VH-VL binders against RNA-free ribonuclease P. Designs and how they scored, part 4

Target 1, 238 residues: RNA-free ribonuclease P, of Hyperthermus butylicus (a2bn08)
Amino acid sequence: MAEARLQRLLRVYVLDTSALTDTRLRSLLGSGSLDEAVRRFAELIASVRIAYGVEVYMPPTVYEEARRFLLSNGVTVQSFEALAAWITIKPPTRHEIRIPASIVRDYVEEVRARLARGLRVAEEHVRRAFEAGGLYAAETASREARREKLGAIIRGLRERYREATRHGMLDSVEDLDAVLLALEVRGVLVSNDEGVRRFAEALGVISIDPPKFISVLQGLLRHSKTGGVAREEAHSTS
Key: E = the ipSAE of ESMFold2; O = the ipSAE of OpenDDE; V2 = 0.75 times the mean of E and O plus 0.25 times the DockQ between their complexes.

## First folded at step 1 (VH-VL)

Design e10 (framework fv_emapalumab; at its last look DockQ between E and O 0.22; V2 from the best seeds 0.00; counts 0 for: pae E 11.3 > 2, placed apart)
Fold by ESMFold2, look of step 2:
Structure e10 (fold): chain C 238 residues (1-238), chain A 122 residues (1-122), chain B 111 residues (1-111)
Amino acid sequence: as target 1 above (238 residues)
Amino acid sequence: EVQLLESGGGLVQPGGSLRLSCAASGFTFSSYWMSWVRQAPGKGLEWVSAISGSGGSTYYADSVKGRFTISRDNSKNTLYLQMNSLRAEDTAVYYCAKSDWEYYDSSAFDIWGQGTLVTVSS
Amino acid sequence: NFMLTQPHSVSESPGKTVTISCTRSSGSIGSNYVQWYQQRPGSSPTTVIYEDNQRPSGVPDRFSGSIDSSSNSASLTISGLKTEDEADYYCQSYDSDNYVVFGGGTKLTVL
């Protein structure tokens, strides 16, 4: 049934760690502390669950990462547990989840291309280091001067290597688990990582960022509170 | 003589703010990454933050992200740490530390200041 | 994220050799250089080993560093132990996000 599937997509959410740790969370929830923001987030999720049956999921790996972060940053155990009571902690069923072969093929090709670019970057910087060594071999240079020159070369290598191989690529196990869980439960992924969201969307998983998630939930409750009879509803029954 | 001299520590209530300074001398300040490292009484060393020689790149420990801001003024050879929303667990001696090399994550801290005590209590 | 685990304390007599271990909890110890710092009571830390096994100028050659990939650990070895070596010792490395990680520290007591 198509309507039931659409309702799940509109009422089921999966959070990655950024959904609980996004720095904008405090202001969006009108809170003076992170602890207060967590309590208000718990109230928001509870209210939407009760009023609309909205389900919020999180993989155990993401849950533990978020718990460590929040408790380290002044959130009380009581406040965190109040939030956790409204979140379903579920591991993705990895053996049963299906991913289109074309997505896996595209990922493999991207990895191969990034590895090749990384090798070229490394070769360029090996040549630079060799030439720098020749320049310093003809002149007495302090250890600090030689190390400063080598450091500039290594900094260039690492920056170019990161750009060529890792920047903007899904490589977090926690975020992968969130994507897989969202695919499994047919839920909306909540993340502020554009690379993670892009990967999820290639798999057909709808994604939104944490500010949008908060706005959607607040909007649901605002409409519930205003409660007026909609013109479209009255027209449809008449 | 290469020296780092911290200042600005003191007693502050939870939720308060404090700014630490580190005056550098005897080396080319703008060439080196600088870090803040703290040590709670009777405890081990904990890295807090780092900033590149130009000031263009910064790193923060997770425990201080969003609350602390590292900065530097290369014309005054001074490193700063702005600490906001202070908590009891921020109580520590804060050291200013110089990387021994321009390249960050292969470096050691070769020069340390004497430290400045920050106490966060009611 | 990883931890560097050191023994809480070690003790040995003057003239003998001690080894302080520094075990990395995840990822390879060889992925990033390991540094070692000495902190005497009431003093700031000073570097005794950098880049796994290099001594700064002025550090005696009785201090040495090594890496053991099979145990995923670094070691600081101090031979010919002297009473002035009594201090806290910290290992330090970087994680994959370029954060600085310190070991918990080892109190060396010279008997």
Scores: ipSAE 0.006, ipTM 0.442, lowest interface PAE 11.3, mean pLDDT 84
Fold by OpenDDE, look of step 2:
Structure e10 (fold): chain C 238 residues (1-238), chain A 122 residues (1-122), chain B 111 residues (1-111)
Amino acid sequence: as target 1 above (238 residues)
Amino acid sequence: EVQLLESGGGLVQPGGSLRLSCAASGFTFSSYWMSWVRQAPGKGLEWVSAISGSGGSTYYADSVKGRFTISRDNSKNTLYLQMNSLRAEDTAVYYCAKSDWEYYDSSAFDIWGQGTLVTVSS
Amino acid sequence: NFMLTQPHSVSESPGKTVTISCTRSSGSIGSNYVQWYQQRPGSSPTTVIYEDNQRPSGVPDRFSGSIDSSSNSASLTISGLKTEDEADYYCQSYDSDNYVVFGGGTKLTVL
């Protein structure tokens, strides 16, 4: 039973948005364009599905996000549909999925901590603005100099605030759906988002990054070809 | 002299795609937010999209979200607009516009290109 | 989200003063800067006012901008009207999310 479960786990994958938007996929798939990469990805998924019964899932929310992204970035409808044809769109059964209270607690603590960090970032930039304000109000300061200083402060605030509050955490419903679906179907989550992967890990969900995913699939196909040759050679020597 | 020159416009069928380019010169391109603004024939100006100097932040009008992608190559001093799933209502002259200051994507546009015409028709 | 409403057209004789209004539908007109652009027939827009009331270099002092919080509107005033001022004029602002909004434009005819 455990072996069967393990085998299933290795055959079932759930994609989050990053699985389709990872910039490294182009190089791995030997593509010069995103459109071509998507087509090659479709072919790869098709091949492993047919050869090994590999199942690839995606929540509807992720699907919609990926669709919007890919189509807006030069991927043709035909290429996208080619890919989608080999992906099972399934929502997680949210009302049946149980999340341990400990995980919720930890998440709340993380959110709280990040909010606090965000506040500190804001406070720091207010302080900077205030200090710069004296210079800003100085008669010797040019308009350009004032604007430059203000701009620098605003840019710094935006970047640091984002880093403090959002980077490295589960921060979207789409990503949550991907994790939940992976849990439900007992599959491997494909994601390059560290926050998502951490959350998945807390739930006992195995995750791999998109490059690893591609490598696994390619490796699977290579192994099949070599095994076939070995069998033919064994039969020829008998 | 500060200049913006749009290119890539043309006739396309509904559902088709076009990529517009805007070549910038005469200023530090990477230091400024850039925008696309379009104008349908005989109509007013409509903001389409904006991108930060670094390219890290992008904004879109609701009318083009999910269909258009703004990008830039600062090494080439070029702004781009990838337009997919084009509709008849996307027919317009498309202008690239430079923001007057680098930290505002939605401030004043101090420099405008001459525009490039995109016609979406069967 | 908000809209900026302009009159469709205004007309005046040379040498006179004309005012074009731009009314914000929601939020305060003073919350974000208002810009004005001039577009002559067959030409691209050019900035005539930025940051409510500032003139770019090369724009005549006949052009002025103002904000009226009581009416939640911005105004472009052109004094000493010249034939060359005949154009479409657009106000522009933005919301807190940096969503850019243009007015519908006003056609100014110099009689």
Scores: ipSAE 0.000, ipTM 0.465, lowest interface PAE 11.2, mean pLDDT 87
Fold by ESMFold2-Fast, scan of step 1:
Structure e10 (fold): chain C 238 residues (1-238), chain A 122 residues (1-122), chain B 111 residues (1-111)
Amino acid sequence: as target 1 above (238 residues)
Amino acid sequence: EVQLLESGGGLVQPGGSLRLSCAASGFTFSSYWMSWVRQAPGKGLEWVSAISGSGGSTYYADSVKGRFTISRDNSKNTLYLQMNSLRAEDTAVYYCAKSDWEYYDSSAFDIWGQGTLVTVSS
Amino acid sequence: NFMLTQPHSVSESPGKTVTISCTRSSGSIGSNYVQWYQQRPGSSPTTVIYEDNQRPSGVPDRFSGSIDSSSNSASLTISGLKTEDEADYYCQSYDSDNYVVFGGGTKLTVL
């Protein structure tokens, strides 16, 4: 572990979409509006970049998804672009990055197991729909009531299918790009997704969740003020 | 009670830009997919774009990709369509439409606005 | 990725039954739900059929929808035709990329 490598690792971060959509992060950066939280996040990233050379990256697909979500939930274009100005948007160089065969083997086996679980979930809900259809015959229930019952079964299917197949799994090219970019820039991945984190860790990429990321950046800025602490302690009541 | 009101239409020159708005009332706006559907004078309905309730997903017709941007502000119950690089063939009445269900690909458009006319002409 | 083809116009007398077809050019018509919209002159579209054959509240029993896999078509049937049924009718479905596809529309004249 060379000091230069350690310094770079602590100064480079890659964000996935959850870094900007996590409800905990919004609370940590302030209350009132999401727009204010985004502006404070921009100020925080700018401050650590200026003071410590901290760089923050995200893939283009993550940038677009985060932008769309934030603008749809009360964030102004000006506030988002102020944040984006401090983030480096770039895709990973996929053709140069190599993945160990053992990781691919484990991934394939997990996919197979999850597809089997997903099929069982689908079969269960087909059975439930068939049985419910008999109970909600046209003459005994309105079309709206039948549609709502079908909707409830489909909601249950989609929820349980997602849990069976996607939860804790690397399931999108956007997630893969975030991990690969973190590997390429030798940075820390910021994600609250278990599957993304697990895949990153298998590749030797350190990952932290969005609350820990904010805590680290705030701690870094507080550390710069340590020179004043001894003076204040002489006059503090606590 | 459930209502969609479009605004922002008008006359614009080719290559110009225009932003349409759709104000929604009477339902939980953030729970539903919203779409823009246009209709050229005397012609049929043509889908333009769709956005999920949370704003996390969008879809665009190939004819408008790269030129139009759909967005929403759930705090204001408002849907937007930013139209850039406008062409004569974009001339149409633009309708705001609400999906009737959270499953977009299984939904009908149950509520439509009155439409706003966009004319692209020199 | 496909087209939905409707007849440009249909005409029928009051009290009769009319059927409007909607044919999918590629892929199965049954792959995605088909909706039907009515647009009266000067008005916004309204849904008359959703999920292939379901009627919204307020739509008369005279309106019905069906799917014919053999012709790869959906059909809207209006029985007991009334003058207020005069309108343009559009079918609509989704492709695998979640693009909304509308049929070209059919002008129904009640003469």
Scores: ipSAE 0.007, ipTM 0.487, lowest interface PAE 10.6, mean pLDDT 85
ESMFold2 (binder alone), look of step 2: mean pLDDT 92; pTM 0.942

Design e11 (framework fv_emapalumab)
Fold by ESMFold2-Fast, scan of step 1:
Structure e11 (fold): chain C 238 residues (1-238), chain A 123 residues (1-123), chain B 111 residues (1-111)
Amino acid sequence: as target 1 above (238 residues)
Amino acid sequence: EVQLLESGGGLVQPGGSLRLSCAASGFTFSNYAMSWVRQAPGKGLEWVSAISGSGDYTYYADSVKGRFTISRDNSKNTLYLQMNSLRAEDTAVYYCAKDETIFGVVTDAFDIWGQGTLVTVSS
Amino acid sequence: NFMLTQPHSVSESPGKTVTISCTRSSGSIASNYVQWYQQRPGSSPTTVIYEDNQRPSGVPDRFSGSIDSSSNSASLTISGLKTEDEADYYCQSYDSSSHWVFGGGTKLTVL
């Protein structure tokens, strides 16, 4: 029974953007460049599809986001299309998918709390800008120096505001589409994002991070390479 | 011009070993998956083994699993088939074949074939 | 595992049309692509049809492929038959349990 469940569990995957943009991908696939890592990832996915019928999905929103990231970071169009050829690009059927009202309520409460936190961050940085401005009165500092100081404060505000309001929360259409598609196809979500994984878990969707995903697929192929005869033999005698 | 040239065939005793080579030219070898397909005298085609472009993933027909090993040397543009524990039924012309896709992933289609090399297993 | 079954031989006169069938023993013929290879006497195989019905560059439009789910078969059709078409023809398909499977081959004689 457990073995049957594990085999079902290992057959359908849905990738969010972090599955293809994880900085560990290069190391995990034993490659010196991101372009080589993407090509090796394509070989890995193709191999498990061929050997075990493993299906890998991503929504179009994730496809576009991953494509932009990878192409801007040295991956060739040919390498990305090689990977995409083994992935089924499919949007979730949003109007047919239902989620419990309790999840929506919890999400609304979290948004409210994060907005309050963001306001406190904004207030703190307004105070800092005011204090810094006093030291750069028009007669005592160049316009360039004042602009650079203001820029640093604004950068700090943006970074801390994002941390307060967005970090660890489901905050993009791409992430939502990945979770909804995983729910629809009854697949395992591959994500390195805490907010995405938390939302998936609330819906009963199993999630794993990209390193574990690669490890699982490589493990499947090691068993295939040795022929898997022992498992079939044990099953046939029992 | 894309070319595949097999070598290493010959006469061998049952239980013996033989290594086949396939020299590739005219394309970026590491970008393509490769296969070995054999044909016994007067018989049809039988797929034997396949290897991905990187060499990391290999596949074998049940009839040769545990006896044959496919490998490649991308620096030399050469595909290999190490054949151990040879049997009379392994007697065949062995073809190397190139996968049609550019990306090193194994597919179910071949676009170019070598001329073949004859392996005869008899005492 | 599945098998692909072809007729052993077929013969036809020049200018006529011939059809060679390829029947899958289990699972749907349409679940995986079907390729067709031509092997003339003393030569290596060459691809005449890939992905069910596509022709490689250089293959005449007299060659066509089709899938019939009702008979669980693929077919290779050669119209305007020429003496140069005399060869052995093999269908081939794939699945995860059987890997690459070739049909037994059909000897086409043009007389």
Scores: ipSAE 0.000, ipTM 0.398, lowest interface PAE 20.1, mean pLDDT 81

Design e12 (framework fv_emapalumab)
Fold by ESMFold2-Fast, scan of step 1:
Structure e12 (fold): chain C 238 residues (1-238), chain A 122 residues (1-122), chain B 111 residues (1-111)
Amino acid sequence: as target 1 above (238 residues)
Amino acid sequence: EVQLLESGGGLVQPGGSLRLSCAASGFTFSDYYMSWVRQAPGKGLEWVSAISSSGGSTYYADSVKGRFTISRDNSKNTLYLQMNSLRAEDTAVYYCARELYGDSYYYYMDVWGQGTLVTVSS
Amino acid sequence: NFMLTQPHSVSESPGKTVTISCTRSSGSIASNYVQWYQQRPGSSPTTVIYEDNQRPSGVPDRFSGSIDSSSNSASLTISGLKTEDEADYYCQSYDSTNHVVFGGGTKLTVL
């Protein structure tokens, strides 16, 4: 029962963008360049697929993001396409995926809490702007000084509002697609984004970071080499 | 009626100097940030420099920093751009632009002059 | 520091709708307001949209602006295209130090 579930989970992985843009990828694959790392990653995925039936998926949005990043950072088209050839690119079947109402309720409650925090940030900055305006009431400060102070307060509001409402939250369709695809294929999500992993965990999706993913795959291949069957040196010795 | 009129453009040799002027009318010049934006023949808009309403703060694009100086005379409603050590790459139409408060008190360029052509060639 | 990237050119028939994108290379497009300028051949630029989606007095309601955080881009949409809409269009924002950043510009052709 549990072993059948574990076997499925160990065989299926879904990558988000961080799996291919992680700064540790080059060193984890023992490579001098990112292009070489991508080629080694392709060989690694191919090897575990052939030996153990491991399947790797990613949504089209992740494919496009990874392609843009890697090609902009010295990876050749042929190296990237060699990697992509061993990965199944498909979107989640959104209209068929069901999410428990409890997860949606918790997400809505978190959004409400963050909106309340954002409102308090806005109120604080309104108070700061009012107080700053009062300091210049003597008509000795220039219009420029008053404007620059107001601009700084507005920029501070924007930064703190973003921090209050978006940090550590699932807030992109690309991240959602990776989680939904992992749920659909009953796979393990590979991501180093805390908000994405937290949402995945709430849905019962197991997640690991890219270094752990690579270590698991390399471990499978090392075990195969060490525990290999001795070469048949001859037919029977009868 | 708000108007900006640039002058001072012309032909200058590489390494030479030129000073542009922008005459403002129809508004309280001393209340506004002002900018210089240039456009090389057949190319896009490139921001050059900006100056605060009092003249106390100045901003420059990296390509002109150390060579160009923006200034203003609020008593004459005039904006200036002193251009030194001119290069062929500085050849462009130079526009004077006014920055206006938006509804949220953020600045944008709402009025542009007609432009003045600067050609750097021998 | 960041760049604003626009398509070099777009074309569409009279009466149709066209959308011009402006993508920010780093940092959020929503962190600073985006403006759009229209420049007809031989003319100075004029503002068609300010503060992401506001229209100056005299600009037809056929012009609209929007921000899409998921693609980190701003868009200028022109509906009911007319021949007089042929122009170069530039997006513009400010960085955190109030330095002006322009997009590379998009040439709109109405055929």
Scores: ipSAE 0.000, ipTM 0.378, lowest interface PAE 15.8, mean pLDDT 82

Design t01 (framework fv_traxivitug)
Fold by ESMFold2-Fast, scan of step 1:
Structure t01 (fold): chain C 238 residues (1-238), chain A 120 residues (1-120), chain B 107 residues (1-107)
Amino acid sequence: as target 1 above (238 residues)
Amino acid sequence: QVQLVESGGTLVQPGGSLRLSCAASGFTFSDYWMTWVRQAPGKGLEWVANIKQDGSEKYYVDSVRGRFTISRDNAKNSLFLQMNSLRPEDTAVYFCARDYYDSSGYFDYWGQGTLVTVSS
Amino acid sequence: QSVLTQPPSVSVAPGKTARITCGGDNIGSKSVHWYQQKPGQAPILVVYDDSDRPSGIPERFSGSNSGNTATLTISRVEAGDEADYYCQVWDSSSDYVFGGGTKVTVL
């Protein structure tokens, strides 16, 4: 019950790019296409804004990132702008926002640790390439076979380096802007990125994933099935 | 003959502190990364921390970061683990091991372990 | 977080072959190491770099690693091989990761 009670007091949400790019969006909104899902999401946000005064924000950096992704994946400009019309697009006031030095220190330490891990990944793949080269010299392998083996090692390096340095890390301006805006408007961050959510929670910002966000909004519109006046009053409290 | 001998394990109350030591012999200690691995009673192995040859790099499992500090004294062939803010879930046998982190990341020699019990 | 999955137990008759699997996403791209631990004793490295054996480890211990599964094979099993066996990798996001361990029982 503690989680449900907290959500009933929350009326302001900030969207990360992942809130609009989550691969489950089509299924969550009962849609056959991503374009239809975006239109249904627009209707859902419009409905809760009109009926309950729910505010949904996203920073301009997230708007541009989400727009590029959605338009590249079959969403029309009209459908995306229909969604954006119900979202308040606002940058965080960066020069006025203060964060504890302890959080910056922890972030710097994490960056250093990840850079060191990335170097270890690189060193491992250099050793693998050296050993594979030795094997191919001992065996009369063709130039094409040697090139393919090298290519596979390089692809493995790129993928594992990305995992070591980026996975679970706050590493983009879009992610940072979403967290800072959530802090500024005292809202709930909507993101499926563990690194973004961890950073937000360190700042005291509550975060939920996109499926939970959609569930909350749909539940709010179905308040008559869940106890009427009491639930409506809880969500209307400012 | 490579030998690693841990010491310092004892009964400690929650919130307490303890320093473990590992004495190394039979190899050039300063040429190797060193690691601590723990094992809770009846449970599996869990890596805790490692430290570079010169002490310039240290890595920790998330659950101990900020509470445990790994260090070494190459002149004395000794490895240490300073454990602060101990919790019941830190109860385990703590092993020191020679670490090939600069290669593929395996542990070729292990000490016998020292038991740390965190209980009220 | 990376997870390595091992069967909790394997039973094998003396003189037969025991196979212990270690499952992990794209584990074939990583170097897998195997440790033997007997009750009340420290772990001993039995296989490293997928298939290499440390000096002093019998040749009946061997390893392989491809795709999503690494395997430790113990041929001509002896009563003295009864122990817990752990796989281990270094993972770029998690550093060192151990499997949950497999208890090998020689019947």
Scores: ipSAE 0.000, ipTM 0.474, lowest interface PAE 13.0, mean pLDDT 85

